# Ledger of designs, part 21: VHH binders against q01730

Target 1, 276 residues: q01730
Amino acid sequence: SKSLKKLVEESREKNQPEVDMSDRGISSMLDVNGLFSLAHITQLVLSHNKLTTVPPNVAELKNLEVLNFFNNQIEELPTQISSLQKLKHLNLGMNRLNTLPRGFGSSRLLEVLELTYNNLNEHSLPGNFFYLTTLRALYLSDNDFEILPPDIGKLTKLQILSLRDNDLISLPKEIGELTQLKELHIQGNRLTVLPPELGNLDLTGQKQVFKAENNPWVTPIADQFQLGVSHVFEYIRSETYKYLYGRHMQANPEPPKKNNDKSKKISRKPLAAKNK
Below, E stands for the ipSAE of ESMFold2; O stands for the ipSAE of OpenDDE; V2 stands for 0.75 times the mean of E and O plus 0.25 times the DockQ between their complexes.

## First folded at step 8 (VHH; framework vhh_8pnl_2)

Design t1 (at its last look DockQ between E and O 0.64; V2 from the best seeds 0.00; counts 0 for: pae E 3.8 > 2)
Fold by ESMFold2, look of step 8:
Structure t1 (fold): chain B 276 residues (1-276), chain A 123 residues (1-123)
Amino acid sequence: as target 1 above (276 residues)
Amino acid sequence: QGQLVESGGGLVQPGGSLRLSCADAGFTFDLYAMAWYRQAPGKERELVARITYGGRTNYADFVKGRFTISRDNAKSTLYLQMNSLKPEDTAMYYCAATKYTEWDLRPSEYDYWGQGTRVTVSA
């Protein structure tokens, strides 16, 4: 493997647009000499490192289209992240985020946002988050969402929405506005019913994915899952189900209890930096 | 839903060519990075080539320009064109897909795997 200094030098000298610094034990981007001078690069991979923050200097990499921070220890992002006007793919999966910075939704070209395995919930999203109307894939699996905000319906270009292993107690009717959706992953939540508006989507075809196992579905829905996903969609489109759903919502039942222990989740354990 | 199926393997003479295909049965192909792995008898599974959702490629050092990975998003199909085949290339070849874009992914970090297709290059 090449040293970090060599990687920077080669990118600068040969005008190489892609830089991969994965698994290099990097604790601070500021310690990588010359990194922020590489204004020409379109892709930067810093996965599997020890980053706890991202400096505002990231904005100096003005031509970035792909920025990958997968599997670090990042607790916060600078507001300057949204000034990366060419950014299309941002991977922040497996970090320690409990919020996103103010103005995060100002990124006008973002197509893929990976936030799997963080400490996010519905209150972690900044007010302009749903201005990210260019998103084609949003990964929010392994977080702490109990609801999905209705503004999700504004993301009309979404093709993938992954909400696996959250604490969701409901889905908003606006999910039915995601007419380009091809993959919906809602397994491992606390869902008892589906909004009838989900029936507006075509998620049962050969090129589509709908995963909803490990939820405490009410018996009429659970029975349809036993028959197959196409039966679930046929059922939730029916007048019988619309009546059942209306009665269920009018009854306002107590949400099912949480039955997993997230206290051992690595993103919630204290950082060991003071032992160094 | 979401299953990869490889095809195109077979028996070939040294110096020959094969074209492997990997078809997607049920996920949003163009939003995934794809890879070919291989496993020779008695050895561990190793990366052969990777292609991002945008078409950027990365190859293992042993490929040395002999293989070409490509994708056709309209047909949801991944390809590996294998030229100048050597007996050392004899292995089971696997297709894999992931939502991650890095070059050094571990096999456990791939979301989908196929069952594999066998390539045998006569000694």
Scores: ipSAE 0.268, ipTM 0.654, lowest interface PAE 4.1, mean pLDDT 87
Fold by OpenDDE, look of step 8:
Structure t1 (fold): chain B 276 residues (1-276), chain A 123 residues (1-123)
Amino acid sequence: as target 1 above (276 residues)
Amino acid sequence: QGQLVESGGGLVQPGGSLRLSCADAGFTFDLYAMAWYRQAPGKERELVARITYGGRTNYADFVKGRFTISRDNAKSTLYLQMNSLKPEDTAMYYCAATKYTEWDLRPSEYDYWGQGTRVTVSA
């Protein structure tokens, strides 16, 4: 494999818009000489490294459209990441994020946000997160969400929403406002009912994906799942279910217990103290 | 569940051409990066070509300009035009889809795989 220096030089000399530095054992972006001088690049891949942070210098890469930090150890993001105005695809999957920086929702062109397998919850999102109205795909799987904020309905361009293996106890009714949604992944949560408004969506076709297994569904819903997704949607659209749902919500049942020991998540393991 | 179905494989003479197609169903095609892999008997599966959701392409070193990967988002179809085929290109060719953008993905990181189409290059 080419040295990091050579990659930087080649990109500069040949005006290569894409730089792939995946799986290079990089612990700091600052250690990559000349990286931040590559203002012409539109794609930077730093997946499968050992990054613990992203420096504010990332803002110097003004033309980035794709930024990939998949499978690192990133615990902190700089606020400057939101200054990348051309950013369309941000992959932060499989990191150690507990929070997103203030102003994160300022990315005006962001279409794909991958946050799978982090330590995020509903309190981790900045106040302007749901200003990301250009999002087409939001991946929040393998996090610690108990509640999906109702502001999710503001992301009207969402086609993919992945919430797999969280701690969700409910879905907001505003999910029914996502009229362009084609994929919904909610398997592996603590859901007992579905909001009737979900029935407003078309997720039953051959080109759609609805995954909802491994939830403690109430019996009436569970029975429909046994028949198929189409039956589930037909049922939740019914007046019978609306009535049931209303009663259920009025009863304010205790949420199911968390069954997953998340202490074993890689993202929660202590990072070896740099013995400086 | 998302499905990928490959077609276009067959028997061809050295120097010949084939066009492979991969049709998708069950996922949002235009939000995925697509790739062609191949696996020869007794060998590991290897990446042939990749195309991002934005249409950027990368090729394995052995392709050397002989193959072209393309996509039609309206038809939800991926293509591989193979020219100047060689006997060493004989393999099962697989279509794959992923949400990730990096070139050096592990096969396990792909979200969807096809069943494959067989390409045989023989005199």
Scores: ipSAE 0.248, ipTM 0.678, lowest interface PAE 2.3, mean pLDDT 92
ESMFold2 (binder alone), look of step 8: mean pLDDT 79; pTM 0.804
ESMFold2, look of step 10: ipSAE 0.227; ipTM 0.620
ESMFold2 (binder alone), look of step 10: mean pLDDT 78; pTM 0.802
OpenDDE, look of step 10: ipSAE 0.118; ipTM 0.618

Design t2 (at its last look DockQ between E and O 0.55; V2 from the best seeds 0.00; counts 0 for: pae E 2.9 > 2, unsure alone 63.3 < 65)
Fold by OpenDDE, look of step 8:
Structure t2 (fold): chain B 276 residues (1-276), chain A 123 residues (1-123)
Amino acid sequence: as target 1 above (276 residues)
Amino acid sequence: QGQLVESGGGLVQPGGSLRLSCADAGFTFDLYAMAWYRQAPGKERELVARITYGGRTNYADSVKGRFTISRDNAKSTLYLQMNSLKPEDTAMYYCAATKYTEWDLRPTSFDYWGQGTRVTVSA
C-alpha cells in the first residue's frame, strides 16, 4: 500500500478529488502531513483507523462531499464539521460519540447521515439537528435512544430511517409525516404500540422495508405481525385501533424494562490512557 | 421484503461472455451500493466488483479489464458483463447491497444478498 505521504502528494499533483486512507492505523488526522492542504478533494475516507478526535482543521477541506469515519474511536466532533457546506454523505458509524456538536444541523446539503453503533440518545442531538431537511437516509441503529423526538417529522425527505436496537419506548405521531419513507427499521426496541399516524405511510410494498421484530408488542399488534406487515398497517389504520391506542396512551403504562446490558459495548469501554 | 434475484448464469466456453442481472430489490435501490461476489467450490466468497450510487466502480484484480459492473436505478437492476471468461471464473455469483457509500473499498456488512446464479466456464 502507498504511504500516506504519497497519497497526499498524488492527490495534489494529479488533482485527484478522492483520497482513501482507510485501514492505515491513523491515530490522528494531524499526523497526516499535508492532509488539510488538500482543499480540492471532494471525498475523504478514513474508515477503519484509530481516530479519537476530529480536529477543527477539517473545515479547511471546504469541498468535501463525502466524509467517512466509519469504525474509529471518535469521542468528539468539532463544531467546524458543520461548516462543510458541500457535505452530502457523513459516515460516523461505529465510533464512541456521546453527543453531536452544537450547530451540527447546519449542513445544508447533507443527504446521508450514518451514526450507527455510537452512544447517542435524544439528549445527544443539538437543538438544530432537525434542520437537516435534506436528509434522505438517517441511520441511528445501535444507540441509546429512548425517545425519538417529534421533530423527526421535519425531515420530510427521509427515505430510510433506521432505529434498530435502541431503547425506544414509543414512536412519535410525527413519524406519519415522513411521506417519502420507504424503509423503517425499528426492530430491537421496547415498543408496545404503534402510533396510528404510522398508517399514513406506505411501507407494505415489495420495494418497501418495515422491520419491527423483537419488540414487546401488545397482543393485538403482535397478532397482526404474525399475519404480515400488510395486516399490521391495515390494523393501525382502523378506527378500532385508534380507539384502543387512545385508551392505551391515557393509561400511561410503565415502559418495558431494558433487557440489554449495553455496558459491554466496545464503544463504552475506556480508551487505554496513554501512559503519559 | 429486501430481495435480490440473480439471473444470467449458465455454461459457457472459455473466451465466452455472459451478462448477469440482479433485480427485484425490496429496498430503496438508489441509496445502496451494489456488489457482485462469487464463491467457487471449496473457496471463500470473494468480491468481484462493486459500484457506488455515483457510478464509481472497483474490481478484483483477477477480473479487471474483463468484467464490467453497471446499474440502472430506474429499473432497480444491477448488471455484470463478463467477457473473456476463464475456467477460474467458475463459481456461484451473488448480488449484494449495502448501505449507501460513495466510496469504500472495504467490504461492509451487506444488508441484502441474492440466492446466487451459477456460472460454469468449461471447454
Scores: ipSAE 0.260, ipTM 0.674, lowest interface PAE 2.4, mean pLDDT 91
Fold by ESMFold2, look of step 8:
Structure t2 (fold): chain B 276 residues (1-276), chain A 123 residues (1-123)
Amino acid sequence: as target 1 above (276 residues)
Amino acid sequence: QGQLVESGGGLVQPGGSLRLSCADAGFTFDLYAMAWYRQAPGKERELVARITYGGRTNYADSVKGRFTISRDNAKSTLYLQMNSLKPEDTAMYYCAATKYTEWDLRPTSFDYWGQGTRVTVSA
């Protein structure tokens, strides 16, 4: 194993644009001498470490296009993360985030945002989150969302939206504005009905993905899922379903009870106990 | 709906060349980090080459300079050009893809795997 010092020195001396410090037991980026002097790098991988915070100094890495913090213990991000104006891919999956910093939506070029397996909900998103209109992929799986804000419709370049294993009780009609969407993952939620506007999307072809299992669908929808996803889309496009959906929403029924226990999720275990 | 299918394997003499292909039917192919892995009889599956979302490559030391990974996003196809083949390159070769990391080289980080194509380099 090459030491962290040698990795930094080699990148600096050879002008290496990509630095991989994965699985090195790093608890603080400030402990890696010279890291923030590497202004030339375009990719930094810090996956599988022990980071609990990210210092504001991350903004000194001004040429970053890829920043990977997958599988750490990060509880908060500095507001300066959004000053990384060349950033295209940000991976924060498998961390302990319950909020995103003010101004997070100011990143101009972000294409891929991975937030899977955190402690986020709809209140965790800053007011400008949906200004990230360059996003092509948004991964929010394994969080605590009950509502997906209507502003999701502003992310018109999305091709992948993953909401698997949240607590969603509904999808907003604005999901139908995502005309470039090719993959939608909504399995493992508390969904009973689909908005008819989802029928505006082409998600049933061989080159598309629609995953919706493990939801308490009302019987008319559940019956269509047994026949196949294409039958679901034919049904929700029908005038019969549009009428029934309208009546369902007018009734404002009580959402199904939560039946998943997320208290044993590793992201919620005390840091002092274990972090395996 | 994203299915990976490898092709191009076969029997070849030492010093020969093969080109492996891995086709995917998905339109979001360019959002994947992709890799080639191989598994020799009695061995664990090992990384051969990886190409990131942005087209940057990484190679196992044993193949560096002899193998070239590439991708054609318009055709949704991953390639592995294998030159100067040696008997120790004999293995099943697998295509792998993930939407979640650009640089994670661990096999458990890949969400999709093909069924493999066999490469045999006769002595």
Scores: ipSAE 0.318, ipTM 0.655, lowest interface PAE 2.9, mean pLDDT 87
ESMFold2 (binder alone), look of step 8: mean pLDDT 78; pTM 0.800

Design t3 (at its last look DockQ between E and O 0.75; V2 from the best seeds 0.00; counts 0 for: pae O 4.2 > 2)
Fold by ESMFold2, look of step 8:
Structure t3 (fold): chain B 276 residues (1-276), chain A 123 residues (1-123)
Amino acid sequence: as target 1 above (276 residues)
Amino acid sequence: QGQLVESGGGLVQPGGSLRLSCADAGFTFDLYAMAWYRQAPGKERELVARITYGGRTNYADFVKGRFTISRDNAKSTLYLQMNSLKPEDTAMYYCAATKYWSYDLRPTSYDYWGQGTRVTVSA
């Protein structure tokens, strides 16, 4: 494989818009000489490296449309990440994020946001997060969400929402405002009931995906899942279910027990101390 | 629910052509990067070609000039046009999809796989 120096030189010399530095053992982007001078690039892949931070210099790559940090050890992002005004795809999956920086929601063109397998929860989202109204796909799987904020309803262009393997105890009624949604992944949570407003969506068609297994559904819902997803949606649209849902919420039952087996997530471990 | 189904395989003479199709009946096709892989008996799966949801393509070295990957997002269908087929192209061909296209070509970058379609190029 080429050295990082050669990759930078080749991109500059040949005006190559896409740069792939995956799986190179990179601990700091600042150690890659000339990287931030590549103002022409539209795609930067840094997946499968050892990054723990992202320097503010990332904002110097003003033409980026795709930025991929998948599978690093990133614990925080600079506020300058949101100044990448052409960014459409941001992959931060398999990192150690427990928060997103102030102003993160000011990205004007973001279409795909991958945050799977981090340490995020509902308090990790900055106040303007739901200004990301251009999002078409949001992946929050394998995090620690117990609640999905009602502001999710502001993401009206969303076509994919993945919340697999969180600790969700409920879904907000505003999920029914996501009229363009084609894929909803909520498997592996602590969900007992579905909001009737989910019935406003048609997630049972040929080109739609609804995955909801591995939840402690109440018996009336569990019975419908055994018949098929279409029966679940028929049921939650019924006046009978709307009444029973209201009674369930009024009763305010104790949430199901939390799954403690998440110790296998590497992102939750402290970074090892360096041994000289 | 999120299923990839390959078709168009079969028996062909050396130098012949086949067009493989991969249809999705159950996911948001236009938000996925797609690929074709192949596996001959006793060998590991290997990349043939990939295409992003935006239409950018990459090909394995052995393929250049002979195969063309394409997609029709309106029909939720991925294609592989295979020309100038050789006996060494005999394999099971698989369609694959992932949530994002990256230069990471390892199999763990693909979320969905089809069951495959057989291509046989007679000796």
Scores: ipSAE 0.274, ipTM 0.642, lowest interface PAE 3.5, mean pLDDT 86
Fold by OpenDDE, look of step 8:
Structure t3 (fold): chain B 276 residues (1-276), chain A 123 residues (1-123)
Amino acid sequence: as target 1 above (276 residues)
Amino acid sequence: QGQLVESGGGLVQPGGSLRLSCADAGFTFDLYAMAWYRQAPGKERELVARITYGGRTNYADFVKGRFTISRDNAKSTLYLQMNSLKPEDTAMYYCAATKYWSYDLRPTSYDYWGQGTRVTVSA
């Protein structure tokens, strides 16, 4: 494999817009000499490294459209990441993020945000997160969300929403405002009911994906799942279900207990103390 | 559930051409990176070609300009035009889709795989 130095040099000399530095054992982006001088690049892949942070220098890569940090150890993001105005695809999957930086929602062109397998919850999102109105795909699977904020409905361009293997106890009614949604992944949560407004969406077709297994559904919903997704949607659109849902919500039942020991998540394991 | 279905494989003579197609259903096609893989008997599955974010393409070293990967988002179809086929190109060819836009040519975990279409290059 080419040295990191050579990759940087080649990119500069040949004006190559894409740089792939995946699986190079990189612990710091600052260790890659000349990386931040590559202002012409539109794609940077740093997946499968050992990054623990992203330096503010990332803002110098002004033309980035795709930034991939998949499978690192990133615990902190700089606020400057939101200054990348051309960024369309940001992959932060399989990291150690507990929070997103303030102003993260300022990315005006972001279409795909991958946050799968982190330590995020509803409190981890900045106040302007749902200003990301250009998002088409949001991946929040394998995190610690108990509540999906109702502001999710502001992301009206969402086509993919993945919430798999969180701790969700409910879905907000505003999910029904996502009229372009084609894929919804909510399996592996603590959901007992679905908001009737979900019935406003078409997720039952051959080109749509609705995954909702491994939830403690109430019996009426569970019975419909046994018949198929189409039956579920038909049911939640019914007046009978709306009535049931209303009564259920009025009763304010205790949420199901968390069953997953998330302490075993890789993202929660202590990073080996740099022996100073 | 998302499915990929390959077609266009068959028997062809050395130097011949084939066009493979991969049709998708059950996922948002234009939000996925697409790739062709192949697996010869007794060998590991290897990347042939991939379309990355923005329609950019990458090819394995053995392709050497012989193959062209393309996609039609309106038809939700991926293509592989294979020219100047060689006996060593004989393999099962698989279509794959992933939500991860990467320039990495390594085999990755894809979200969707097809069942494959067989390509045999023989005199």
Scores: ipSAE 0.041, ipTM 0.560, lowest interface PAE 4.2, mean pLDDT 91
ESMFold2 (binder alone), look of step 8: mean pLDDT 79; pTM 0.804

Design t4 (at its last look DockQ between E and O 0.64; V2 from the best seeds 0.00; counts 0 for: pae E 3.9 > 2, unsure alone 64.6 < 65)
Fold by OpenDDE, look of step 8:
Formats: structure tokens, sequence, C-alpha cells
Structure t4 (fold): chain B 276 residues (1-276), chain A 123 residues (1-123)
């Protein structure tokens, strides 16, 4: 494999818009000499490295459209990441993020945000997160969300929403405002009921994906799942269900207990202390 | 839900051509990167070609310009035009889709796989 230096040089000399530095054992982006001088690049792949942070220098890569940090050890993002105005695809999957930086929602062109397998919850999101109205795909699977904020309904361009293997106890009714949604992944949560407003969406077709297994559904909903997704949606659209749902919500039942030991997540394992 | 169906495989002579298709996507096709893989008997599955949502392509070294991967998002169909086929190209060819369209040289865990279409190159 070419040295990192050579990759940087080649990109500069040949005006190559794409740089792939995946699986290079990189611990710091600052160690890659000349990386931040590559202002012409539109794609940077740094997946499968050992990054623990992203330096503010990332803002110097002003033309980035695609930035991939998949499978690192990133614990902190700089606020400057939101200054990348051309950024369309950001992959932060399989990292150690507990929070997103303030102002993260300022990315005006972001279409795909991958946050799978982090340590995020509803409190981890900045106040302007749901200003990301250009998002088409949001992946939040394998995190620690108990509540999906109702502001999710503001992301009206969402086509894919993945919430798999969180700790969700409910879905907000505003999910029904996502009229372009084609894929919804909510399997592996603590959901007992579905908001009737979900019935406003068409997720039953051959080109749609609705995954909702491994939830403690109440019996009436569980029975419909046994018949198929189409039956579930038909049921939640019914007046009968709306009535039952209302009563259920009024009763304010205790949420199911968390069953998953998330302490075993790689993202929660202590990073080997840099032997100073 | 989430199905890929390959077609176009068959028996062809060395030097011949085939066009593979992958269709019937039960997912948001245009938000996925697509790829062709192949698996010969007794060998591991290997990447043949990849294409991003934007049409950027990458090929395995053994392709050497013989194959062309393309996609039609309107039809939710992936293609592999194979020219100058060789006996060593004999394999089951699989279509795959991944939620991340960015180029990654590493093998990606794809979200969807087809059942495969068999390509046999023999005199």
Amino acid sequence: as target 1 above (276 residues)
Amino acid sequence: QGQLVESGGGLVQPGGSLRLSCADAGFTFDLYAMAWYRQAPGKERELVARITYGGRTNYADFVKGRFTISRDNAKSTLYLQMNSLKPEDTAMYYCAATKWYSYDLRPTSYDYWGQGTRVTVSA
C-alpha cells in the first residue's frame, strides 16, 4: 500500500478529488502531513483507523462532500465540522460519541448521517440538530435513545430512519409527518405500542422496509405482526386502535425494563491509557 | 422486503459477453451503494465492481477494463456488462447493496444480497 505521504502528494499533483486512507492505523489526523492542505478534495475516507478525535483543521477541507470516519474511536467532534458547507454524507458509525457538537445542525446540505453504534441519546443532540432538514437518511441504530424527540417530524425529506437496537419506549406522533419515509427500522427497542399517526405512512409496499421485531408489543399489535406488516398498518389506522391507544396512553403504563447490557459495547470500553 | 434478484447469467464461450441485471429492490435504491461480487467453487466471495449512488465506479484488478458496472435508479436496477469473458470468470455472481454510498476499499457489510446468477465460461 502507498504511504500516506504519497497519497497526499498524488492527490495534490494529480488533483485527485478522492482520498482513501482507510485501515492505516492512523491515531491522529494531524499526523498525516499535508492532509489539510488538500482543499480540492471532495471525498475523504478515514474508516477503520484509531482516531480518537477530529481536529478543527477539518474545516480547511472546504470542498468535502463525503467524509467517512467509520469504525474509529472518536470521542469528540469539533464544532468546525459543521462549517463544511458542501458536506452531503457524513459517516460517524462505530465510534465513541457521547455527544454531538454545538451547532451540528448547521450543515445545510447534509443528506446522509450515519451515527450507528455510538453512545448517543436524546440529550446528546444539539438544540439545532433537527435543522438538518436536507437529511434523507438518518442512522441512529445501536445507541441509547429512550425517546425520539418530536422534532424528528421536521426532517420531512427523510426516506430512511434507522433506530434499531436503542432503548426507545415510544415513538412520537410526529413520525407520521415523515411522508417520504420508505424505510423505518425500529427493531430491538422497548416499544409496546405504535402511534396511530404512523399509519399515515406507506411502509407496506415491496419497495418499503418496516422492521419492528424484538419489541414487547401489546397483544393486539403483536397479533397483527404475526399476520404481516400490512395488517399492522391496517390495524393502527382503525378507529378501534385509536381508541385503544388513547386509553393506553392515559393509563401511563411503566415502560418495559432495559434488557440489554450495553456495558459490553466496544464503544464503552476504556481506551488504553496512552502511556505517557 | 429488501430483495435483490439477479438475472442474465448463463453459459458463454471464452471471449463472449454477458449482461447481468439486478432488480426488484425492496429498499430505497438510490440511497444505496451497489456492488457485484462473485464466488467460484471452492473460493471465497470476491468483489468484482462497486458503484456509488452518484455513479462512481471501482473495479477489482482482474476486471482490467472488461466489465462495466452501471445503475438505473429510476428502474432500481444494477447492471454488469461483462466482455471478453474467460474461463476463470466462471462463478456465481451476486448483487449487493449497502446503505453507505461512499467508496471504501475494505469489504463492507452489505445490507442486502441477491441469490446470485451463475456464469459459466467454457469452450
Scores: ipSAE 0.241, ipTM 0.663, lowest interface PAE 3.1, mean pLDDT 91
Fold by ESMFold2, look of step 8:
Structure t4 (fold): chain B 276 residues (1-276), chain A 123 residues (1-123)
Amino acid sequence: as target 1 above (276 residues)
Amino acid sequence: QGQLVESGGGLVQPGGSLRLSCADAGFTFDLYAMAWYRQAPGKERELVARITYGGRTNYADFVKGRFTISRDNAKSTLYLQMNSLKPEDTAMYYCAATKWYSYDLRPTSYDYWGQGTRVTVSA
């Protein structure tokens, strides 16, 4: 409830490293006097505001480790976002992004990337996106992905991958290269089969998470889910399944139809209709 | 799975100490920010302390140096050391976790909650 001016002055005067400006009705970061002079801060929270863009001036906050834009109206990011070389956690969830800027994968320390509830698809990712090899958690839930690029296998430190509520018709075999994965969320897609290489992962333990409900699984896989996740993984590791999977891929069946109309999603509505 | 279980509550005299623990199950503990909240009868749930994934801490003003939040990532356990307890500290104490790595102060911003452990400081 302190004014934005007081928050900036207090941070400057007391050298406070963490600034929280959530839920303040902010429409532009440029309107927050003195914000970009706070070169010492390591954490900036701007969640639950009305931002539509992020200015290149964000690069002036060179010591940021945590930057949170959750629940705004951001339509694009400046290329300068990747110049934040100390950034470890970037939250862009619940925004209006349909692309990520060129060079986005140049962020060398990024551990957590939250992109849930945007308008992203596989063509939205810049060519160097999968150079983000320090990522430990990637949240792409509630977007428009139909395919996950094979380069996902380059993210070998990944411990959490969430793909919930996309339009995925397949998972690439390279998913099996993510040997540190502890949580995989693929529920709410158009998946019929699992790549046998998923069997390389240990996702059935007490501390692991595998969520795969609400997919049109073929009967042999659906039957294993009725018995439990451990039975699914035992089955997809079997030579029987590897043979059947190979024949399934050779048959090249038509993907199941989409069953979710996303035209009413807030991120799809014209920005003028929401703000004026 | 994101299930949190608190323990260590009890009855204590004013000026006494308690150590609360919160164990998790089914997620990567070190990727979550954690917090302790409390709720006295007839009052709203309020923040007591936060700790980030990197170990930075933040405390509510009423704590005044009496409580210490800490985490042990190897054991996937969150702690609250409570010293110099006052009757006003009587409440149900809850642990909470969120993946957003922000200092959102609203209870609705936390993904996982425990069932709570009761702390009673006799008058």
Scores: ipSAE 0.247, ipTM 0.612, lowest interface PAE 3.9, mean pLDDT 87
ESMFold2 (binder alone), look of step 8: mean pLDDT 78; pTM 0.799

